# VH-VL binders against Collagen alpha-1(XVI) chain (COL16A1), part 6

Target 1, 182 residues: Collagen alpha-1(XVI) chain (COL16A1), of Homo sapiens (Human) (q07092r50to231)
Amino acid sequence: GFNLIHRLSLMKTSAIKKIRNPKGPLILRLGAAPVTQPTRRVFPRGLPEEFALVLTLLLKKHTHQKTWYLFQVTDANGYPQISLEVNSQERSLELRAQGQDGDFVSCIFPVPQLFDLRWHKLMLSVAGRVASVHVDCSSASSQPLGPRRPMRPVGHVFLGLDAEQGKPVSFDLQQVHIYCDP

## First folded at step 23 (VH-VL; from N111 with heavy chain Y59R, light chain R94L)

Design N141
Fold by ESMFold2, last read:
Structure N141 (fold): chain C 182 residues (1-182), chain A 119 residues (1-119), chain B 107 residues (1-107)
Amino acid sequence: as target 1 above (182 residues)
Amino acid sequence: QVQLVESGGGLVKPGGSLRLSCAASGFTFSNYWMHWIRQAPGKGLEWVSYIYQRGSYTRYADSVKGRFTISRDNAKSSLYLQMNSLRAEDTAVYYCARTYSGRYPFDYWGQGTLVTVSS
Amino acid sequence: DIQMTQSPSSLSASVGDRVTITCQASQDISNYLNWYQQKPGKAPKLLIYAASNLQTGVPSRFSGSGSGTDFTFTISGLQPEDIATYYCQQYDNLPYTFGGGTKVEIK
């Protein structure tokens, strides 16, 4: 799998606070600076048709009051190729991806557990015509997904981007990985 | 093949109300933010309002805040603008337009509907 | 609010001429600037987004450049069908705001 903490240079970004506790894993506190890298650096061969995105994250109270992209990849012109959007009012995640016919294909995952201000492991799996979200070991949601355009290794990858004004969003991370064979 | 068609414009007296509609076709309406933009006769363009793809978030220009209400019905692929307490300065052609979200261009516009506010 | 100053307000040029329109933002907007064409009696049409990216189906004689506060739009060989008013628009921050427009006419 691809370690996005490394590929997004999170350890090398001085504005990202690193919280070290003797009894726990390293915590990265995002929100003070943009998290972005060229897609070619992060995914030099693109993102495969089947993949899993895995995060261990903590949402904060202010993230409950806005929509934002937990994960987004754009094309060279800045137009979205794939987005995973957090909506705190609906307590949901929405996946939108470029479809084979030029419009977006999408699905919505209810995930109320994610919004309890505790640490969670979140997995998004995309395989064939199905996308699934797992929160921790105990809940899963699976949705049909229309045919997708292959992701091109162009543009930029973003982590924690406000959907209205494109500002960094505050949340805490312990882990973020992409697995190409979910 | 994306199409946006506004309707509901007309003549109204100051203080009156009017409801505009925008019918969308040729794309998945629920994937997009929808906006209203207006243009006074012979003048430039002014952004009025947006609504999030499922309606839970809205924003308004200061000039219309408290008087206009944007809404949508995704089952009908339709966008609405309820305009209350109309003023002469609200006289304009009203366009609907779409974006993916914030910080994206208005890639498709309707042809507009004229609202005239006059005594 | 971000003010957009567009110049000139109008111009006349001959078929085949190179036409340049400028747009200045009151603060740094990075590359979050669009150019629209509005033909008489019609809705605006997106030509260029993100300062320099040509929208699908737009002829290559149209181009844009700039970043920060200063932006230019160019028609490299003016055609009769290019008679229109052209608008810049920032989309860096709400409220989204437009330039005053440039009316382009054929001599």
Scores: ipSAE 0.811, ipTM 0.913, lowest interface PAE 1.0, mean pLDDT 91
Fold by ESMFold2, look of step 23:
Formats: structure tokens, C-alpha cells, sequence
Structure N141 (fold): chain C 182 residues (1-182), chain A 119 residues (1-119), chain B 107 residues (1-107)
């Protein structure tokens, strides 16, 4: 897999506060600066049809009134190829990805447990025509997903981007990985 | 073929109400934010309102806030604008348009529907 | 609100001429600027987004440039079908705002 803390240069970004955690990994406090890198640096060959995105994160009270992209990859012109959107009012995640038929394919996952102001491990898994979200080891939701266009290794990868204003979104992170093989 | 078709425009007196509709086809309506934009006769364009893909977020221009309500019915691929307490300055052609979300262009527009507010 | 000042308000040019329209934002909008074409009695049509990217299906005679506060739209060889009003629009911040428009006519 790809360690996105490394591939997005989070440890080398001075505006990202690093907080000691005696009981676990270092905490990265996001929101003060944009988290972005060229897709070619992060995923040189794009994402395969089957992959998993894994995060250990803490959502904050302030973000509970926003809709924002936890993860997004754009094309060279800034238009989205794939996005995982947090809707704090609905307490849901929405996956949208470019479809083979020329429009976006999408699915929505209820995740109210993410909004309790505690640390959670979140996994998005895409396998064939199904996408699944797991929260911690005890909760899973699966949804059908239409056929997707292969993600091209162009554009930029973003982590924590407000959907209305395009500003960095504040949340805490301990882990973010992508596994490109099933 | 992406298509947006507005309807419901007409002549109404000041203080009256009118409901506009926008029928969408050729794309998955629930993937997009929907907007209303208006153009007074002989004037430029003014953004009026948007609604999030499932309706949980809405925003309004200050000039219409409290008087206009945007809504959508994704099962019918339809967008609506309820206009109350209409004023002469609301006279315009009203267009619907779509975006992926905030900070994206209006890539498709409807043909517009004329609203005339006069005594 | 972000004010968009568009110039000129109108112009006349001959077929084949180069036409240039400018747009100035009251604050830095990065490259979040679109250009639209509106023919009489029709809805606006997106030509250029993000200051310089041509929308699919738009002829290459149309171009855009600029960033920050100053933006330029160019038609490199004016054609009869380009008679229209052209609008710039910022989409950096709500409310989205449009320039006053430039009417382009052929003489």
C-alpha cells in the first residue's frame, strides 16, 4: 500500500501541527494549510478497479455543519475524477467517481458514529460493482456502484477540502493509507 | 444529451407568488448541485440560489433571502423555486443550471422562463 | 461581494479580426473565472472555465488568460456566428458574480 502521510508530505509541512500521543501514533492536526500533491506523485499508475482507503481520524465539532471532501482526486483541469464527501448534516459519506457511461456513479453510506468526537478507523473498499464502508471493526455498509472509468494519474490529490469554499478543513489524523491490490 | 427545461414563468402582481420548475434529463440529477440564475431585461446575470444534491444545504442571494425557497425532487429529476412577496425588481428570465459542487462552472443551463412582476 | 468589472461594454469588429475583452475582480480570485457566450434570446453557454480551459466542443479561436484580479478573453479570428454578449463570472466565493457583459457585433 501507499502511505499517504508520506506521499502527501504531511510530516514535512510546517503548518500541520504534530501532537504527541502517549497511547498511539503521532497526531496530525489538519486545516491550517492545503493538503495537496500532484496525482502522479501519489498514484503514478492511478487507482485499480479494486482498492481500499483507510484512515484513522477524529472529526471535530466545527466540521459538523459542513459538507467537505475527505479525499478527492481531480483531473488536470481541476475537475473531479473521484471524491469521498462528508456530509456533516446528514452524517453520511458519498462516493462519486467518473463512470464509464460519461456521468458520475455514486453511492451513499450512513456513518453517524463518525460524529461522536472520538477517534475512528474508517475504511472505504471498492471491489467490482460494490463499494463498502467500515467504521472500526464493528460497522459495515455496502452499496452498489456503477462501472467506473479508470482513474488517470493526472491532476491533484486533496485531503480535507470544503465543498463550498475550497478551503482546508480542520480534523485530526493518525493514519491514511491506500491499498491498491485486493 | 444533458437538458434542463424551465417552466412556470408568467405575469404576477407585486406581493404575489409564483413557483418555477426545472425538468432535468440526460444525466443523473442527484449527483449535482442545482442553481437558479436570473437576468433582468437588458441587464446582466445574477446568481439567486443553490441546493445541494440531496437538499440538506441551501444558499440564497441576499436580495431574495426569506422570500424565495429552492427545493428539489430527485425522484422526478426536478428543481423548484418558490417565489413569494414578489417585487418589480424580481422581473427577469430565470435560468436553472448545474454544478458538481461549489467552485465549479455552470456547464449546462436551461433556456429560461420569464417572470414579469408588474401592477 | 466580489465586483467584476468588464470592458468594453460593446464593440464592433470585422470578420477575421482579433477581439479582446478584459475582466477585473475586486479581489484575488486565483483562476476561478469563467467566460460565457450569450446569443440573443438564448441561455448563456460556457466557453472557458478556470480562466484558460476551453470547454469541450468550443472552437480553438476562443481563449482566456489571467489570474488573480486581471483576466483577458480573446477571439483570434471573429466569425459571424460569434455575434453575442460575453460575460465573465467569478466562482471563488458566494455570491457568484458576473461582469456587466460585452456586446460583440460585426461591422
Amino acid sequence: as target 1 above (182 residues)
Amino acid sequence: QVQLVESGGGLVKPGGSLRLSCAASGFTFSNYWMHWIRQAPGKGLEWVSYIYQRGSYTRYADSVKGRFTISRDNAKSSLYLQMNSLRAEDTAVYYCARTYSGRYPFDYWGQGTLVTVSS
Amino acid sequence: DIQMTQSPSSLSASVGDRVTITCQASQDISNYLNWYQQKPGKAPKLLIYAASNLQTGVPSRFSGSGSGTDFTFTISGLQPEDIATYYCQQYDNLPYTFGGGTKVEIK
Scores: ipSAE 0.826, ipTM 0.917, lowest interface PAE 0.9, mean pLDDT 91
Fold by ESMFold2, last read:
Structure N141 (fold): chain C 182 residues (1-182), chain A 119 residues (1-119), chain B 107 residues (1-107)
Amino acid sequence: as target 1 above (182 residues)
Amino acid sequence: QVQLVESGGGLVKPGGSLRLSCAASGFTFSNYWMHWIRQAPGKGLEWVSYIYQRGSYTRYADSVKGRFTISRDNAKSSLYLQMNSLRAEDTAVYYCARTYSGRYPFDYWGQGTLVTVSS
Amino acid sequence: DIQMTQSPSSLSASVGDRVTITCQASQDISNYLNWYQQKPGKAPKLLIYAASNLQTGVPSRFSGSGSGTDFTFTISGLQPEDIATYYCQQYDNLPYTFGGGTKVEIK
């Protein structure tokens, strides 16, 4: 797998506060600066058809007023290839990805448990024509996902973008990984 | 192919109301933010409002805030604009358009529907 | 609100001419600038997004450049079907705002 804390240079970004945690891994406080790197640096061979994205994160109170991209990969022109969107009012996650038909394919996962201001482990799995979301090692839901265009190693990877104005979104991280053979 | 078709325009007296509709086809309507943009006759373009793909977030231009309400029905692939307390300055062609989200271009527009506010 | 100042307001040119339109934003908008073409009685059509990217299906005679506050739109060889009003539009921040338009005509 790929450790996105390393591939996005989070430890080397001075604007990201690193908070000592006596009970576990270091806490990375995001939101003060954009988190972005070229896709070729993060995923040199692209992202295969099957993958898992795993995060250990803490959503904060002000994110409850926003819709925002927890994870997004764009193409060379800045248009989305794949996005995982948090909708705080609906308490849901939405996956949108470029489809083979020239439109986006999508699915929506209710995740009300994610919004209790506590630490959670979130896993998004994409395998064939199914996407699944698990919170804290429990199955949240599985949804059908239409045929996808392969993700190319172009454009940029982002963590924590406000969907309205593209500004950094505050949240805390302990883990963010991508596994290419879930 | 992507199509957006507005309807519901017409002549209305100041202080009156109209409800505009925009019928979408050729794409998955629920994947996109939807917008209203207007153009007074012989004038430039003014953004009016947007609505999030499932309706949970909306924004309005200051010129219409409190008088106009944007809504959508994803089961019918339809966008609406309820216009109340209409004024002469609201006279315009009203276009619907789509974006992926904020900070993306209006890649498809409807042909527009004319609203005339006159005694 | 971000004001968009577009110039000239109109121009007349011959078929084959190079046409240049400028757009200035009242604050730094990075590259979040689109160009639209609107023919008489028709809806606007997206030509250029992110300052310089051609929309799919748009002829290569159309181009855009600039960043920050100053942007340029060029038609490298004017054709009769290019008679239209052209608008710039910022999408860096709400409310989205448009330039006043440039009416292009053939002389």
Scores: ipSAE 0.818, ipTM 0.917, lowest interface PAE 1.0, mean pLDDT 91
Fold by OpenDDE, fold request of step 26:
Structure N141 (fold): chain C 182 residues (1-182), chain A 119 residues (1-119), chain B 107 residues (1-107)
Amino acid sequence: as target 1 above (182 residues)
Amino acid sequence: QVQLVESGGGLVKPGGSLRLSCAASGFTFSNYWMHWIRQAPGKGLEWVSYIYQRGSYTRYADSVKGRFTISRDNAKSSLYLQMNSLRAEDTAVYYCARTYSGRYPFDYWGQGTLVTVSS
Amino acid sequence: DIQMTQSPSSLSASVGDRVTITCQASQDISNYLNWYQQKPGKAPKLLIYAASNLQTGVPSRFSGSGSGTDFTFTISGLQPEDIATYYCQQYDNLPYTFGGGTKVEIK
């Protein structure tokens, strides 16, 4: 798998505050600057049809009225290849990806438990025509997903991007990994 | 083929109300932000409003805030614009248009529907 | 609000000519600039997005360049079917705003 903290050079980004956690993992406070890297540097081989995105994060209160992309990969023209969107009003996640016909396919996951100002482990699994979300050990849901184009190693990867104005979104992060189907 | 078809335009008196509709087809409507953009006769283009793909978020130009309400019915692939307290300066062709999100182009437009506000 | 100043307001050129339209933003909008073509009685059509990306299906004679505050739209080899009004539009911030338009005619 990929450690996106490393691949996105988060530790080398001065604008990201590194907070010592007495309980163990280092806390990265995002929001002061855009978090983005060329996809070719982060995912040089793209993403396979099956993969899992795992994050340990804490959503901030001020984002509870915003819609934003927790994770997004664009193509060379800036259009999204795949996006994991946080709908704070509905307290849900939405996965959108480019469909094979050029349209977008999507599915929605209710995740109200992410919005309690506590740390959570979030796992998004994409396997063929099914996407699943797991929050901690208490909640899991699966949704059908239409056929999508493979994610190509082009464009840029974004973490914490406002959907309206494209500004950085503030949230705290401990871990972010992507596991690919072998 | 992506299609957007506006309807509901017509003649209305100042202070009156009108409801516009936009019927979408040829794409997954619920995956896109929808917008209203208007063009006064012989004039340029003015963005009016947008609605989030799931309807949770809306924005309005200052010129219409408090008077216009944008809404959508994803099950019907339809966009609406409720226009109240209409003014003469609201006279325009009203277009519905699509974007992926806030920082993307209006890649498809309807042919527009004419709203005329006159005494 | 971000003001978009488009120039010229109108121009007339011959078939095959190179046509250039400029758009200036009142503030830095990065590359969040679109160009649209609108023919009489028709809806606008997206030609260029992100300042320089050609929309799918649009002829290659159309192009765009620029970043920050100054942008240029070019038609290399004007064709009769290109008679239209062209608009720039920023989508960096709300409200989205358009240039005043450039009416392009054939001599």
Scores: ipSAE 0.921, ipTM 0.957, lowest interface PAE 0.5, mean pLDDT 95

Design N141
Fold by ESMFold2, last read:
Structure N141 (fold): chain C 182 residues (1-182), chain A 119 residues (1-119), chain B 107 residues (1-107)
Amino acid sequence: as target 1 above (182 residues)
Amino acid sequence: QVQLVESGGGLVKPGGSLRLSCAASGFTFSNYWMHWIRQAPGKGLEWVSYIYQRGSYTRYADSVKGRFTISRDNAKSSLYLQMNSLRAEDTAVYYCARTYSGRYPFDYWGQGTLVTVSS
Amino acid sequence: DIQMTQSPSSLSASVGDRVTITCQASQDISNYLNWYQQKPGKAPKLLIYAASNLQTGVPSRFSGSGSGTDFTFTISGLQPEDIATYYCQQYDNLPYTFGGGTKVEIK
């Protein structure tokens, strides 16, 4: 797997606060600046159809009235290839990805546990015609997912982008990894 | 392929109410934000309102806030605009349109339905 | 609200001519600008998004450029089917706002 903290240059971005944590990993406080890099820089060999995205994160109260992209990859024109969207009012995650037939394929995962203002480990796995979300290695939800267009190694990768206004969203992060053969 | 068809326009007296509908087909309706945009006769375009793909978030232009209510029924692939306390300045062709979310283009529009507010 | 000033309000040109329309935003909108075509009696149709990206199925004679506050839309060789009103629209911030339109006619 590979570490998106490094691929998105989060440690080298001065606007991202690094908070010492004597009880665990360093905390990265996002929201002050956009987190984005060209897809080819983050995924120089592209992404296969099957992958896992793993985050250790803390959602904050002020995002409770927002819908926002935790993770998004766009194409060269800025249109979405894949999005993992947080809906704080519904307490859900929604995966939308370009489908083989020209529309988006999607599934929705209820994740009320993510909204308790505590640290959580979140894993999204996409494999074949199924997407799965795991929270804290104890809760799992699987949903059917229609056939997807292969992700093209173009465009940009984003973390923490408000869906209405496109502004950076504040949340705390300790881990973000991609695994290409989970 | 993608189609949006508005209906429910007509002549209404000031202070009256009207409900517009927009029937969607050829795409997965629940994947998109839906919008109303209006165009007064011989004038430009004005954004009116949006609704999130499952209805949990809505926004309104200040000119209609408190008078108009946007809603959707995903089982019927239908978008609605309830217009109350209508004024002469609300006279327009009303279009429905879709976006992926905020900060995306209106890639498909309906043909519009005319609302005339007049004594 | 972000004001969009579009120029000219109308123009008349011959088939094959290069047509240029400008749009100015009252504040920096980066590249969050779309161009729409509205033919007489019909709904608007998206031509250009993100200032310069051609929508699928739109002829290559249409193009857009600009960023920040100044944007340009060009038809490189005007065709009879291009009789329409053209609108710019910012989508950087709510409320989304449109230019006043440019009516294009053929002599």
Scores: ipSAE 0.813, ipTM 0.913, lowest interface PAE 1.0, mean pLDDT 91
Fold by ESMFold2, fold request of step 26:
Structure N141 (fold): chain C 182 residues (1-182), chain A 119 residues (1-119), chain B 107 residues (1-107)
Amino acid sequence: as target 1 above (182 residues)
Amino acid sequence: QVQLVESGGGLVKPGGSLRLSCAASGFTFSNYWMHWIRQAPGKGLEWVSYIYQRGSYTRYADSVKGRFTISRDNAKSSLYLQMNSLRAEDTAVYYCARTYSGRYPFDYWGQGTLVTVSS
Amino acid sequence: DIQMTQSPSSLSASVGDRVTITCQASQDISNYLNWYQQKPGKAPKLLIYAASNLQTGVPSRFSGSGSGTDFTFTISGLQPEDIATYYCQQYDNLPYTFGGGTKVEIK
C-alpha cells in the first residue's frame, strides 16, 4: 500500500491544479509540470515482485495521436526499469520491464474503453508470470509476462511523459496507488 | 549479442528506386524504435527516419520526406527503407540503429550498406 | 534544426596524451548529447550518453561533460586503438543532428 499522490508530492506541487466539487472527489489536473520523484523516495525498497497499480483517471482528446508513459521508473542513468505506455492510436497499454536476460519483457493490453473521454478506474496487476489489466468493474485482460529483474530503488519515477519529446502529458487524476497484495 | 545487418545497397541511376533491409537478432525487436542514419562518403552523419516499435508512428528528415518510406516486419525482425526518386545527394552508407524510444541514444548500429546514385 | 558545431575537425596527438574535443549546440539541449566513436571502415559506436554517462564496456579513459549548449569529450590517456573519428549528437529534438566529426590521429 503506497499512496502515490503523497509519494509524488502531487498535493504540494503548485503547478498542479486541484479542482474541488461540493460533493465530488478532488481532481488533480496534470500536464503543466513534470511529475517526478527519486525512486528511493517513492519506493525505498523497490517495487515488490507482485503488485497492483490502480489509477482513477480521465484521458483527454489531445493525446489521441500520441504515445506516452502513464507510469515509468528509470535507473540511475535514466534508462527504463519499468514502463506503462499509452498508445492512443492503437488504443492500448504496453507494459515493458527489464527482464532477467537483460532485455525487456513486455505485454500489450487492448483498452479501447479508456479513450471515451470519461472517468475510468484502471488496475494493472503483476503476479508471477502474468500481468492483467482491469478497467472499471466490467472488463479484464491477462497476458503472459516473461521473468522480470527486481526493480531497484534507483533512478526516478515519472507520471505522464510524452515518449517522443519527454514533455508532461495532460490528463486528470483522482487516485493513484500501488498495492503489494491482491 | 545484439546484431543489426543491413543489405540492399548498390549503384542506381538518378530517379531510380532501391529497397534497403536491416535484419535484427539477439534482442526483442518489437521493444524498440528503429532508425535509419546515413553518411555520405567523407562526410558526417545524418538522421533519416524512425519507426515506432509496432509501426504506428513514423518520422522523416525533410531531405527525404515524400521520397523514402520506412517500414518494419516484427515477425521477421526486419526493418526496411524504400527509397524512391533517388538523387546524387542520397549517395551514402546507410546504417540502421535502435533506441528504446525518443530521447534515448543509438546504442547499437549495423555495419552499413552503400548506396551510390550516379549516372 | 539544431546545429551541432564540433571542434577541432582533426588533431594529432601522441600515445598517453590528453585529448579534448568540444561540441556546441545552436540552442539549449539540456544534457541530451551523445558521443560516438567511428573507426575507419566501421559503424559508429556509442561511448557516452546524456553528456557524461559511460556506455557499458567503454574504458574509463573516455569521459564527457557539459550541459545546455557547450559540451566536451576527453580521452585522458590516448591509446593506439583510439584512432577514429568522434561525433557528438543531440537527441533533444527531431531531427536528431550530429557534429561534423573530429578525426584523431597518432603522431
Scores: ipSAE 0.792, ipTM 0.907, lowest interface PAE 1.0, mean pLDDT 91

